# Miniprotein binders against q96jn8r1131to1294: the designs that were tried, part 135

Target 1, 164 residues: q96jn8r1131to1294
Amino acid sequence: TLEFLENHGKNILLSNGNRTATRVASYNQGIVVINQPLVPQLLVQVRIDFLNRQWTSSLVLGVITCAPERLNFPASACALKRAAWLLRGRGVFHNGLKICEKFGPNLDTCPEGTILGLRLDSSGGLHLHVNGVDQGVAVPDVPQPCHALVDLYGQCEQVTIVNP
Below, E stands for the ipSAE of ESMFold2; O stands for the ipSAE of OpenDDE; V2 stands for 0.75 times the mean of E and O plus 0.25 times the DockQ between their complexes.

## First folded at step 13 (miniprotein)

Design ko10 (at its last look DockQ between E and O 0.90; V2 from the best seeds 0.88)
Fold by ESMFold2, look of step 13:
Structure ko10 (fold): chain B 164 residues (1-164), chain A 96 residues (1-96)
Amino acid sequence: as target 1 above (164 residues)
Amino acid sequence: DEEERKIEEIIYRAFERSDEGELEEALELIVEAIRLAVENKDEELLVWAIYIIANIAQELGDPELLEKVLELAEEAYELTKDPEIEWLIEYLEKDE
């Protein structure tokens, strides 16, 4: 079963059998990782459960290609120094370098109830799904193994893993 | 390492300033971080700092700076053989 990994950001509280992550303080320290790597045919989906609109920016979604069980997570996903491909706002980033200006929806404006999905295609391309609709390839040829990551940043205070 | 944490914080601040549109301050910060990473012989932070200055140069739209960043990345690759720098070099060598 898909769950959030016990190793996570300092401000995260896991609940609902580790399928729900809540950021309980501040605006950061909210990184969570899915407990198994992405493989072809695996769709990882999370629902945005709760947003606090006092913040301007919202969650970051993406993958890391290093083993997550022993990582010391930074305060924000954008501070991951290596092995990170992230969707933030409308952009795609690799280790802090914006590699695509516009891809998919603006994550900062996704409302509560939005279901965001990540999967790997047969060529190693990383796909974003939004409410069941494939947005296409965000990152071609991601190194494997890779692990799905959500940073409950800013507006985003709670997400839940949902089944496809 | 306390010096390593300081360098890391400068790199992230450069990223944040760049993200906020303060590109000149971001560039000043990242140049300082690169100097410190080289002085401290911190290869991992040097690699990350090169990613950040590449992003700043890209946002500035400064082709002369981008060429200098590519040269720096090539030198860092010779020193480190870090696959993250290899990826960055290939990225920077693309036409657009």
Scores: ipSAE 0.854, ipTM 0.932, lowest interface PAE 0.5, mean pLDDT 92
Fold by OpenDDE base, look of step 13:
Structure ko10 (fold): chain B 164 residues (1-164), chain A 96 residues (1-96)
Amino acid sequence: as target 1 above (164 residues)
Amino acid sequence: DEEERKIEEIIYRAFERSDEGELEEALELIVEAIRLAVENKDEELLVWAIYIIANIAQELGDPELLEKVLELAEEAYELTKDPEIEWLIEYLEKDE
């Protein structure tokens, strides 16, 4: 079953069989990683459960290609030094380099209840799904194995892994 | 160690400033970080810094700076053989 790993950001509290992640303090230190690596045709989805409007920005979604169990998580996904492919706002980033200016909906404005998904296609393309709708390829050739990452940042205080 | 942490903080600050549109300040910061990374022989932080300066150069739309970043990346690849740098080189060359 899909779960968040016990290795996570300092402000994260896991519950619901490690399928729910809650950031219980501040606006950062909220990175979580899903236990099973992405494989072609596997759709991994999380639902935004709660937003706190006192903060700016929202969750970051993406993948890492390093071993997640031993990773020392920085305060935010944007500070990942390597092996990171991230969706933030409408941008796509690789190790801090913006490789796409406008992609999909603005993650900073997704309301509670939004279901966000990640899926690899047979060519290694990473797709974003929003409420079941394929938004297209965010990253055309992702190194494998890779793990889905969620940074509960800013407004986003809780997410839950949901089945398709 | 303490020096490594210092360099990491500078790199992240450079990213933050670039994200806020303060590209000139970001450039100054990242150049310093690169200098320190080289001096400290920290290949991991050097690779990261090169990604950040590439982003800054891209945001500035400065072709001369982009060319310099490519050269820097090539030199770094010869030294580290880091696949992340290889990816960056290929990316930068496609944009030219």
Scores: ipSAE 0.883, ipTM 0.947, lowest interface PAE 0.4, mean pLDDT 95
ESMFold2 (binder alone), look of step 13: mean pLDDT 78; pTM 0.750

Design ko11 (at its last look DockQ between E and O 0.88; V2 from the best seeds 0.88)
Fold by OpenDDE base, look of step 13:
Structure ko11 (fold): chain B 164 residues (1-164), chain A 96 residues (1-96)
Amino acid sequence: as target 1 above (164 residues)
Amino acid sequence: DERERRIEEIIYRAFELSDEGELEEALELIVEAIRLAVENKDEDLLIWAIYIIANIAQQLGDPELLEKVLELAEEAYELTKDPEIRWLIEYLERDR
């Protein structure tokens, strides 16, 4: 069963069998990691449940290649100093380096109800899915094992893991 | 420790500035962070700082600076043998 790990950002409250993450304070400290590593043929999806329009940015989605159980989470995914591959806005970042300028839809403008998915293909390419539509390869060769990461940042206050 | 935390904050601030388009200020901060990381012999922070300066250099579009970043990455790899630095080197070489 796909769940968020108990090791998470300071402002996160888990519920619904650890399938729902809610940021209950401020605009940051909202990182969560999904328990099972990504493997080919596994589509991991989260639904944006609630947005707070007070803020300008929204969630960051990606993967980490370090052990998530003992990770000391920074306030923002953008402050992950290593082992991070992130989708923010329309950009793809690796350890703070923008490796793609324009990819897929703008995550900052995805409305409530949007279902975002991550999937590894057989060649190690990381795909983004938006409402069931494959947006293509965001990262062509992701080190394995890796875990899906969601940063409930800015507007994004709640997400839920959903099955395909 | 406190010194490590301070260096991390500088690196992250440099990233934020670069994200905001304040590239010159970002460059000044990241250069200082690199210096501090070296002085503190913190390889992890050094590697991260190199990623950030690469990001800044990429946005500036300065070929001379990009070359210097590559050289710095090469030196860091010789020191650390870190696979993430190796990845960066390969990335920068392909982007030439």
Scores: ipSAE 0.910, ipTM 0.960, lowest interface PAE 0.4, mean pLDDT 95
Fold by ESMFold2, look of step 13:
Structure ko11 (fold): chain B 164 residues (1-164), chain A 96 residues (1-96)
Amino acid sequence: as target 1 above (164 residues)
Amino acid sequence: DERERRIEEIIYRAFELSDEGELEEALELIVEAIRLAVENKDEDLLIWAIYIIANIAQQLGDPELLEKVLELAEEAYELTKDPEIRWLIEYLERDR
């Protein structure tokens, strides 16, 4: 039921019934979005399939609160000018403003096989899961509707949507 | 179009510099980007630039600069009524 949207970064190739995204060129242009908004009880999970360690930075994970089907994505998620709540490294960002210095693990060091999850709680709090373990609330009150986003940036060359 | 891309590139470069810890250089660049966005009457880029200078000011821990950023955000909110600026104002005021 969960798939990546056909509207994605230009360096992305979708496969496996649109459940796998591969960045096939460069280090950027790798934004993908899940085809359904987050609702309570929906846990969106992706597995990191392939990393290229020649880069130092890795994937960005988060949500956008605007309709994703017709957005023109920038080269990198961190250049989203509005409606974006992102986890990068250990930081949490809103439209380029760092709102939390340290949350969860350092995404730049997550190895291949790591399963990263996003869900909303009943109060609109955005939770990160790592290998099935809830890391707590990254953003306490995310506007809805919102869609889960992954930027296959730098090290990260492939992710696959997996069931909880 | 071409001027918008240039302003956008300057804003993003300021963000990158701030992320690398080059706060003085980032501040100089974002101030220039704000001036250009105002001259070009680009409200979307102005709002984003205010987010980025807020990020820089927060990292500097400069209360005088934070007050100036808050004043700029209030003026931008009055002009645009954009809820993204309202959110930013509330965020900056929580530290006071």
Scores: ipSAE 0.857, ipTM 0.937, lowest interface PAE 0.5, mean pLDDT 92
ESMFold2 (binder alone), look of step 13: mean pLDDT 79; pTM 0.746

Design ko12 (at its last look DockQ between E and O 0.93; V2 from the best seeds 0.83)
Fold by OpenDDE base, look of step 13:
Structure ko12 (fold): chain B 164 residues (1-164), chain A 96 residues (1-96)
Amino acid sequence: as target 1 above (164 residues)
Amino acid sequence: DERERRIEEIIYRAFERSDEGELEEALELIVEAIRLAVENRDEDLLVWAIYIIANIAQELGDPELLERVLELAEEAYELTEDPEIRWLIEYLERDR
């Protein structure tokens, strides 16, 4: 069963069998990691449950290739020093380096109810899914094992893991 | 420990300024962070800083700076043999 790990950002409260993450304070400290590593044929999806419009920006979605249970989470995903591949806005980032300027829809403008998915293909390419639609390969040849990461940042205050 | 924290804060600030479009300020900050990371012999922070300066150089569109970053990355790899530095080198070479 897919669920968020107990090791998470300081402002996160888990519920619903650890399938729902809620940021209960401020605009940051909201990183969560899904327990099972991504493998080919596995589609991991989260739904944006609630947005708080008092903040700017929104969730960051991606993967980490280090052991999540040992990770000391920074206040935001952008402060991950290593082993991170992230989707923010329309950009793709690796350890802070922007490796793609425009990819898929702007995550900062996704409304409540949007379902975002991550999937590895047989070649190790990381795909983004939006409401079931494959947006293409965001990152080719992602190191494995890797775990899906969600940063409940800015407007995004709650997400829930959903089945395909 | 305190030195490490200071370096981390500088790197983070450099990233923030870069993200805000203040690339020249970001460059000054990250160069200082690199200097301090080397002095403190902190390889992890050095790797992080190299990625950030690569991003800054890329955003500035300065080919000379990009070349210097590549050289720095190569030197760092010789020292650390870090696979993420290897990735960066390969990336930079593809886009040069």
Scores: ipSAE 0.748, ipTM 0.896, lowest interface PAE 0.6, mean pLDDT 94
Fold by ESMFold2, look of step 13:
Structure ko12 (fold): chain B 164 residues (1-164), chain A 96 residues (1-96)
Amino acid sequence: as target 1 above (164 residues)
Amino acid sequence: DERERRIEEIIYRAFERSDEGELEEALELIVEAIRLAVENRDEDLLVWAIYIIANIAQELGDPELLERVLELAEEAYELTEDPEIRWLIEYLERDR
C-alpha cells in the first residue's frame, strides 16, 4: 500500500494512515516521499487538498534516485544536491540544473483538487499525469530505483495519495 | 561544520539569484562558492556548485563560459569520479 515515508520534512504531519501529508508551519520543510520505488506498472497519484494563497510558489513534484529512508532532507526540494529530478513551475530540474524550460502545466497555478501523477515507462522515462491525462516524458531515462517526492512548498499545505 | 554550512548557503543563494534572472550576481556568488568548496575539500558541495554554475552558464548563453564549465567538470570528475559529474559532462556535450 502506498504511503508517505516516516522520514519527511520537519513541518510535515502525516495522517489518514500516512496517506495524507499536511505542512503545519511556515512555507518550507515540507518534503515527503512515497514509500515504494516507482516501477513501470505503478502510477503514484496525489491530490492537492489545500492551498494557502499567501504564497506565490507552490508544490514541487519529482523523484529522488537515492535511498530515502535515512536521507537528511533540506528545507526545500530545490536544495537537494544530488539524485533529484524535479518538476517546479513549468520547469524540469536535475540537481539545480534546468533541463527543460517548459513541460506540462505550471504547477504554481494548479488549483485544489488537481490530481498529479508520476510513473515510469518501460524505457525509464518519467511521465507526469494531470487529472488522469498523460503529459508525456519529463525525464527520458531516470536511474532506478527511484521514489516519488512531493515538496509541500509555499501555497501547497496538504496532499493526499489517491488510487488511479 | 560552519564552513560547510556557509558554502551550502552561498550555493543556494546563487541558485535563487539565477532563478530570479539575476545571472551576473548569481555567477559572482557561485564562483566564490566553488573557490571555498575547493579550499574546504568538500567534494559533494563542489559537485553541486558545478551543477549550479552550469545552469548559470546555460542561461547566459555564453559559449566560452560553457566551455570553461565543461573543463571544470572534467577536472572535478578526474578528482572525484562522481557519477553526477559524468552525467553533467554528457549533458553539456549533447549539443557539440
Scores: ipSAE 0.841, ipTM 0.930, lowest interface PAE 0.5, mean pLDDT 92
ESMFold2 (binder alone), look of step 13: mean pLDDT 79; pTM 0.756

Design ko13 (at its last look DockQ between E and O 0.03; V2 from the best seeds 0.00; counts 0 for: placed apart)
Fold by OpenDDE base, look of step 13:
Structure ko13 (fold): chain B 164 residues (1-164), chain A 96 residues (1-96)
Amino acid sequence: as target 1 above (164 residues)
Amino acid sequence: DERERRIEEIIYRAFELSDEGELEEALELIVEAIRLAVENKDEELLLWAIYIIANIAQELGDPELLEKVLELAEEAYELTKDPEIRWLIEYLERDR
C-alpha cells in the first residue's frame, strides 16, 4: 500500500495510516515522500485537501532518486540540489535548474480537491496527471528507482494519497 | 549564466537560514535576490523571490514588512508586466 514515509519535513504530521500529510506550522518544512518507488504504468496520486490563503505559492511535486529514508530534508524542495526533478508553478526543474518553461497547469493555482498524479511510462518518461488527465511528459527519462515527493509548501497544508 | 546562479545561491542560502529559524537574515538575502533579479531582468527568479519574501513577512507578522513586500511586488510588476505578479499583488491585498 502507498504511504508517506516516516522521514518527513519537520512541520508535517502524518495521519490516516500515513496516507494523509498535514503541515501544522509555518509555510515550509513540509516535504513528504511516498514509500514505494514509482514503477512503470503505476499512477500515484495525491489530493489537495486544504489550502491556507495566509501563505503564497503552493505545493511542489516531483521525484527523487536518492534514498528517501535517510534524506535530510531542507525547508523546501526547491533547495534540493541533487537527485531531484520537481514541478513548481508551471515549470519543471532538475536540481534547481529550470528545464521546462511552461508545463501543465500552474500548481500554484490548483484549488482544493485537485488530484495530482505521477506516472512513469514504459520509456522512463515522467507524466503529470491532473484530475485524471495526462498532461504529458514532464521529464523524458527519469533514473530508476525514484520516489514521488510532495512538498506541502505555502498555501498547501494537507494532501492525501488517493487511489486511481 | 553566472548571474542567475548567484541569485539562486542566495535563495538557497535563505532556505538554509529558514531551516535554522533565522528568518530576519533570510529576509535580508531575499531582498538582495529581488534586487539582483531586477537588475538581471530575471522574471522567474524575481517572482520566486517575491513568493518567498511574502511568506517570510507573514511568518514574522510584521505589517510594515508586508507593505514593503507589496511595494516590491508593484515595482516588479511595473518592470515586467507579468500577470502572475499582478495576481500575486491582488492576492496579498485581499485582506487589507
Scores: ipSAE 0.464, ipTM 0.784, lowest interface PAE 1.0, mean pLDDT 91
Fold by ESMFold2, look of step 13:
Structure ko13 (fold): chain B 164 residues (1-164), chain A 96 residues (1-96)
Amino acid sequence: as target 1 above (164 residues)
Amino acid sequence: DERERRIEEIIYRAFELSDEGELEEALELIVEAIRLAVENKDEELLLWAIYIIANIAQELGDPELLEKVLELAEEAYELTKDPEIRWLIEYLERDR
């Protein structure tokens, strides 16, 4: 079953059968990874449970294409040096290179209760879903296997894996 | 390794400055980080730094800088054969 991986950012506490991730300190060190790679055609979703408006940014969503079980997570997903395809704000990034300026809604403005989803299509394209609505292809050909990643950076302090 | 951590911090700072629009300062830092990564023989940090300078060059819209970044990426690819550098080379060539 889908769970957040036990290897995670140091400020994360897992609960709810490892389906809920909470950042319990500071504003960073909040990277979590889902324990199974994305399965083509199957939607993986998380719900934004809690936002702390004290902070100025909200979260990063994306995938990593390297094995996550022994990875040393940086303080921020934006410091991942390789194998990272990230959605931040409205931008799409690969290893710190902005490959798209405006894709989908601004993730920093999503309220509590928003359900964010990732799905590989049959061509290897990575789709973003927001509240069940497909926003299109963020990355046209993601190497597989890949794992969904969320960085609870700034305002977002809790997310929960939900079934589609 | 203390030198490795310092290089990593410089690269990330250059990324932050680029993200904030401070492109000239970001470029100065990333050039220094590349020099240090080469001297330290740190292939992983060099490959990441090449991605960051590519982003800075793209934001500046400077065709001479983009050519230099492409040459650097090609040299790194010949040494490493890393498919992520190959991806970057192809990306930069479409953008030119």
Scores: ipSAE 0.828, ipTM 0.924, lowest interface PAE 0.6, mean pLDDT 92
ESMFold2 (binder alone), look of step 13: mean pLDDT 77; pTM 0.725

Design ko14 (at its last look DockQ between E and O 0.92; V2 from the best seeds 0.87)
Fold by OpenDDE base, look of step 13:
Structure ko14 (fold): chain B 164 residues (1-164), chain A 96 residues (1-96)
Amino acid sequence: as target 1 above (164 residues)
Amino acid sequence: DERERRIEEIIYRAFERSDEGELEEALELIVEAIRLAVENKDEDLLIWAIYIIANIAQELGDPELLEKVLELAEEAYERTKDPEIRWLIEYLERDR
């Protein structure tokens, strides 16, 4: 069963069998990691449940290639110093380096109810899915094992893991 | 410890400024962070800083700076053999 790990950002409260993450304070400290590593044929999806419009940015989605249970989470995914591949806005980042300027829809403008998915293909390419639609390869040849990461940042205050 | 935290904060600030388009300020910050990381012999923070300065150089569109970043990365790889530095080198070489 897919669920968020107990090791998470300081402002996160887990519920619903650890399938729902809620940021209960401020705009940051909201990183969560899904327990099972991504493997080919597995589609991991989260739904944006609630947005707080007082902020401008929204969630960051991606993967980490380090052991999630030992990770000391920074205040935001952007401060992950290594082993991070992140989708923010329309950009793709690796350890703070923008490796793609425009990819898929703007995550900062996704409305409540949007379902975002991550999937590895047989070649190790990381795909983004939006409401069931494959947006293509965001990151080619992602190191494995890797775990899906969601940063409940800015507007994004709650997400829930959903089945395909 | 405290020094490490300071360096991390500078690196993050450099990233933020670059993300906001303040590339010259970002460059000044990251250069300072690199200096401090070297002085503190903190290889992990140095590697991160190299990623950030690569990003800044890329945003500036400065080929000379990109070349210097590549050299810095290669030197770091010689010492650390860190696979993430290797990745960066390969990235910079194919996109220059």
Scores: ipSAE 0.887, ipTM 0.950, lowest interface PAE 0.4, mean pLDDT 95
Fold by ESMFold2, look of step 13:
Structure ko14 (fold): chain B 164 residues (1-164), chain A 96 residues (1-96)
Amino acid sequence: as target 1 above (164 residues)
Amino acid sequence: DERERRIEEIIYRAFERSDEGELEEALELIVEAIRLAVENKDEDLLIWAIYIIANIAQELGDPELLEKVLELAEEAYERTKDPEIRWLIEYLERDR
């Protein structure tokens, strides 16, 4: 059963059987990780439940390729120094290096109700899904095992894991 | 470690400045962070700083700076054999 790990950003409150994450303070400290590594048959989907439009930037999606259970999360996913592959805005980043300028929709403008998905293909490519539609390969060869991550950053105050 | 925290803060600030389009300020910050990481012998922070200066150099479109970043990455790889630096070296060689 997919759940968010109990090890998470300090401003996160987990609810709904650890399937809902809420950022209850500030604009950051909102990193959550899915409790199972990605495998080709696993589509991890989250729904954006609540946005606070006072912020300009919104959630970050991605994967980390190191063990998440004992990791000390930074305040923001963009401060992950290693082992991070992130989708932010329209960009794809590895440890702060932009490796793709324009991929998929602009995450900063996705409305409440948007369902965002992550999965690996058989070649280790990381795919983004938006409302059930595969956007293609964001990262062509992600080291495995890797773990799906959401940073409830800025606008994004709540997400819920949903079934495909 | 208070020195490590300070270096980490400078690296992240450089990333933020770069993200906001202030590339000259970002470059000044990251060069300072690299110097401090070398002095502090913090290979992990140095590797991250190399990622950030690589991004700044890429945004600037400065091939001479990218060559210097590649040299720095190669030297860090020889000391550490860290796979994160190997990945970056391969990426920079491809992106040229």
Scores: ipSAE 0.859, ipTM 0.934, lowest interface PAE 0.5, mean pLDDT 93
ESMFold2 (binder alone), look of step 13: mean pLDDT 78; pTM 0.743
ESMFold2, look of step 14: ipSAE 0.841; ipTM 0.927
ESMFold2 (binder alone), look of step 14: mean pLDDT 78; pTM 0.722
OpenDDE base, look of step 14: ipSAE 0.874; ipTM 0.945

Design ko15 (at its last look DockQ between E and O 0.95; V2 from the best seeds 0.89)
Fold by OpenDDE base, look of step 13:
Structure ko15 (fold): chain B 164 residues (1-164), chain A 96 residues (1-96)
Amino acid sequence: as target 1 above (164 residues)
Amino acid sequence: DERERRIEEMIYRAFERSDEGELEEALELIVEAIRLAVENKDEDLLIWAIYIIANIAQELGDPELLEKVLELAEEAYEMTKDPEIRWLIEYLERDR
């Protein structure tokens, strides 16, 4: 069963059998990691449950290639200093380096109810899915094992893991 | 410990400024952070800083700076043998 790990950002409250993450304070400290590593053919999906229009920007989605159980989470995914591959806005980042300028829809403007998915293909390419539609390869040849990461940042205050 | 925290904050601030388009300020910050990371012999922070300065150089569109970043990355790899630095080197070489 897919769940968020108990090791998470300081402002996160887990519920619903650890399938729902809620940021209960401020605009940051909202990183969560899904327990099972990504493997080929596994589609991991989260739904945006609630947005707070008070803030700018929204969730960051990606993967980490370090052990998530021992990770000391920074306030923002953007401050992950290594082992991070992130989708933010329309950009793709690796350890703070923008490796793609325009990819898929703008995550900052996805409305409530949007279902975002991550999937590895047989070649190790990381795909983004939006409402069931494959947006293509965001990151080619992702190191494995890796775990899906969601940063409930800015507007995004709640997400839930959903089955395909 | 406190020194490490300050360096981390400088690196992150450099990223933020670059993300906001203030590339010259970002460059000044990251160069200082690199200097401090080297002095503190902090390999992890040095590697991260190299990624950030690579991003800044890329945003500036400065080929000379990119070349210097590549050289710095190569030196760092000789010291650390870190696979993430190797990745960066390969990335920068492909973009060249």
Scores: ipSAE 0.890, ipTM 0.952, lowest interface PAE 0.4, mean pLDDT 95
Fold by ESMFold2, look of step 13:
Structure ko15 (fold): chain B 164 residues (1-164), chain A 96 residues (1-96)
Amino acid sequence: as target 1 above (164 residues)
Amino acid sequence: DERERRIEEMIYRAFERSDEGELEEALELIVEAIRLAVENKDEDLLIWAIYIIANIAQELGDPELLEKVLELAEEAYEMTKDPEIRWLIEYLERDR
């Protein structure tokens, strides 16, 4: 029952029962949010379906800890002013503050077919999974409720929600 | 609204400059954005701008600037009681 919310970036077209998001213009305006908050035992996974390598940066993953249904999304996730915890490249950011320099793989180099996952552990730690492999705790105590977010930025033009 | 949009754009541009490694330019821009946010009485933009100058100060490795940012965050917390500023204060204090 995981779907992308109808409230999304302006350049997104939802398809496949709202399980696929495509950025259909430009390089930004591509924020999508999963339609239910992260809970224990829930692994939210998306597959990178299509990359346009003319751009150098790629997707951003993360969570937002405020209600996403009525949020006015900025052009890129990095411009979220509050309540945002983002994985970008190899860095982890909170509201534009870099809190970890190197975490997990470089998202800008993940190829098509890569499956990226987010889950909370029992302590509120946010974990990244890459192709089924847990990369560890990106953020140790994320406020709850929180909602998984993908920004189809730059290279990333399409992602699809997949089941574990 | 136009003033708010301009301040918001300045803050994001400061973030972009710091992300590109242009830390001195980013600092000049964010300091001006902070002054404008205070003048405009925009608490949300002020809080975000404090996050961005904290990032810039952290990247510069400047302990005097970090102390000033902490003082600013403490003042903003007393004004707003916003938990986002409390989190930032706690984060900055771990670096001392």
Scores: ipSAE 0.853, ipTM 0.934, lowest interface PAE 0.5, mean pLDDT 92
ESMFold2 (binder alone), look of step 13: mean pLDDT 79; pTM 0.763

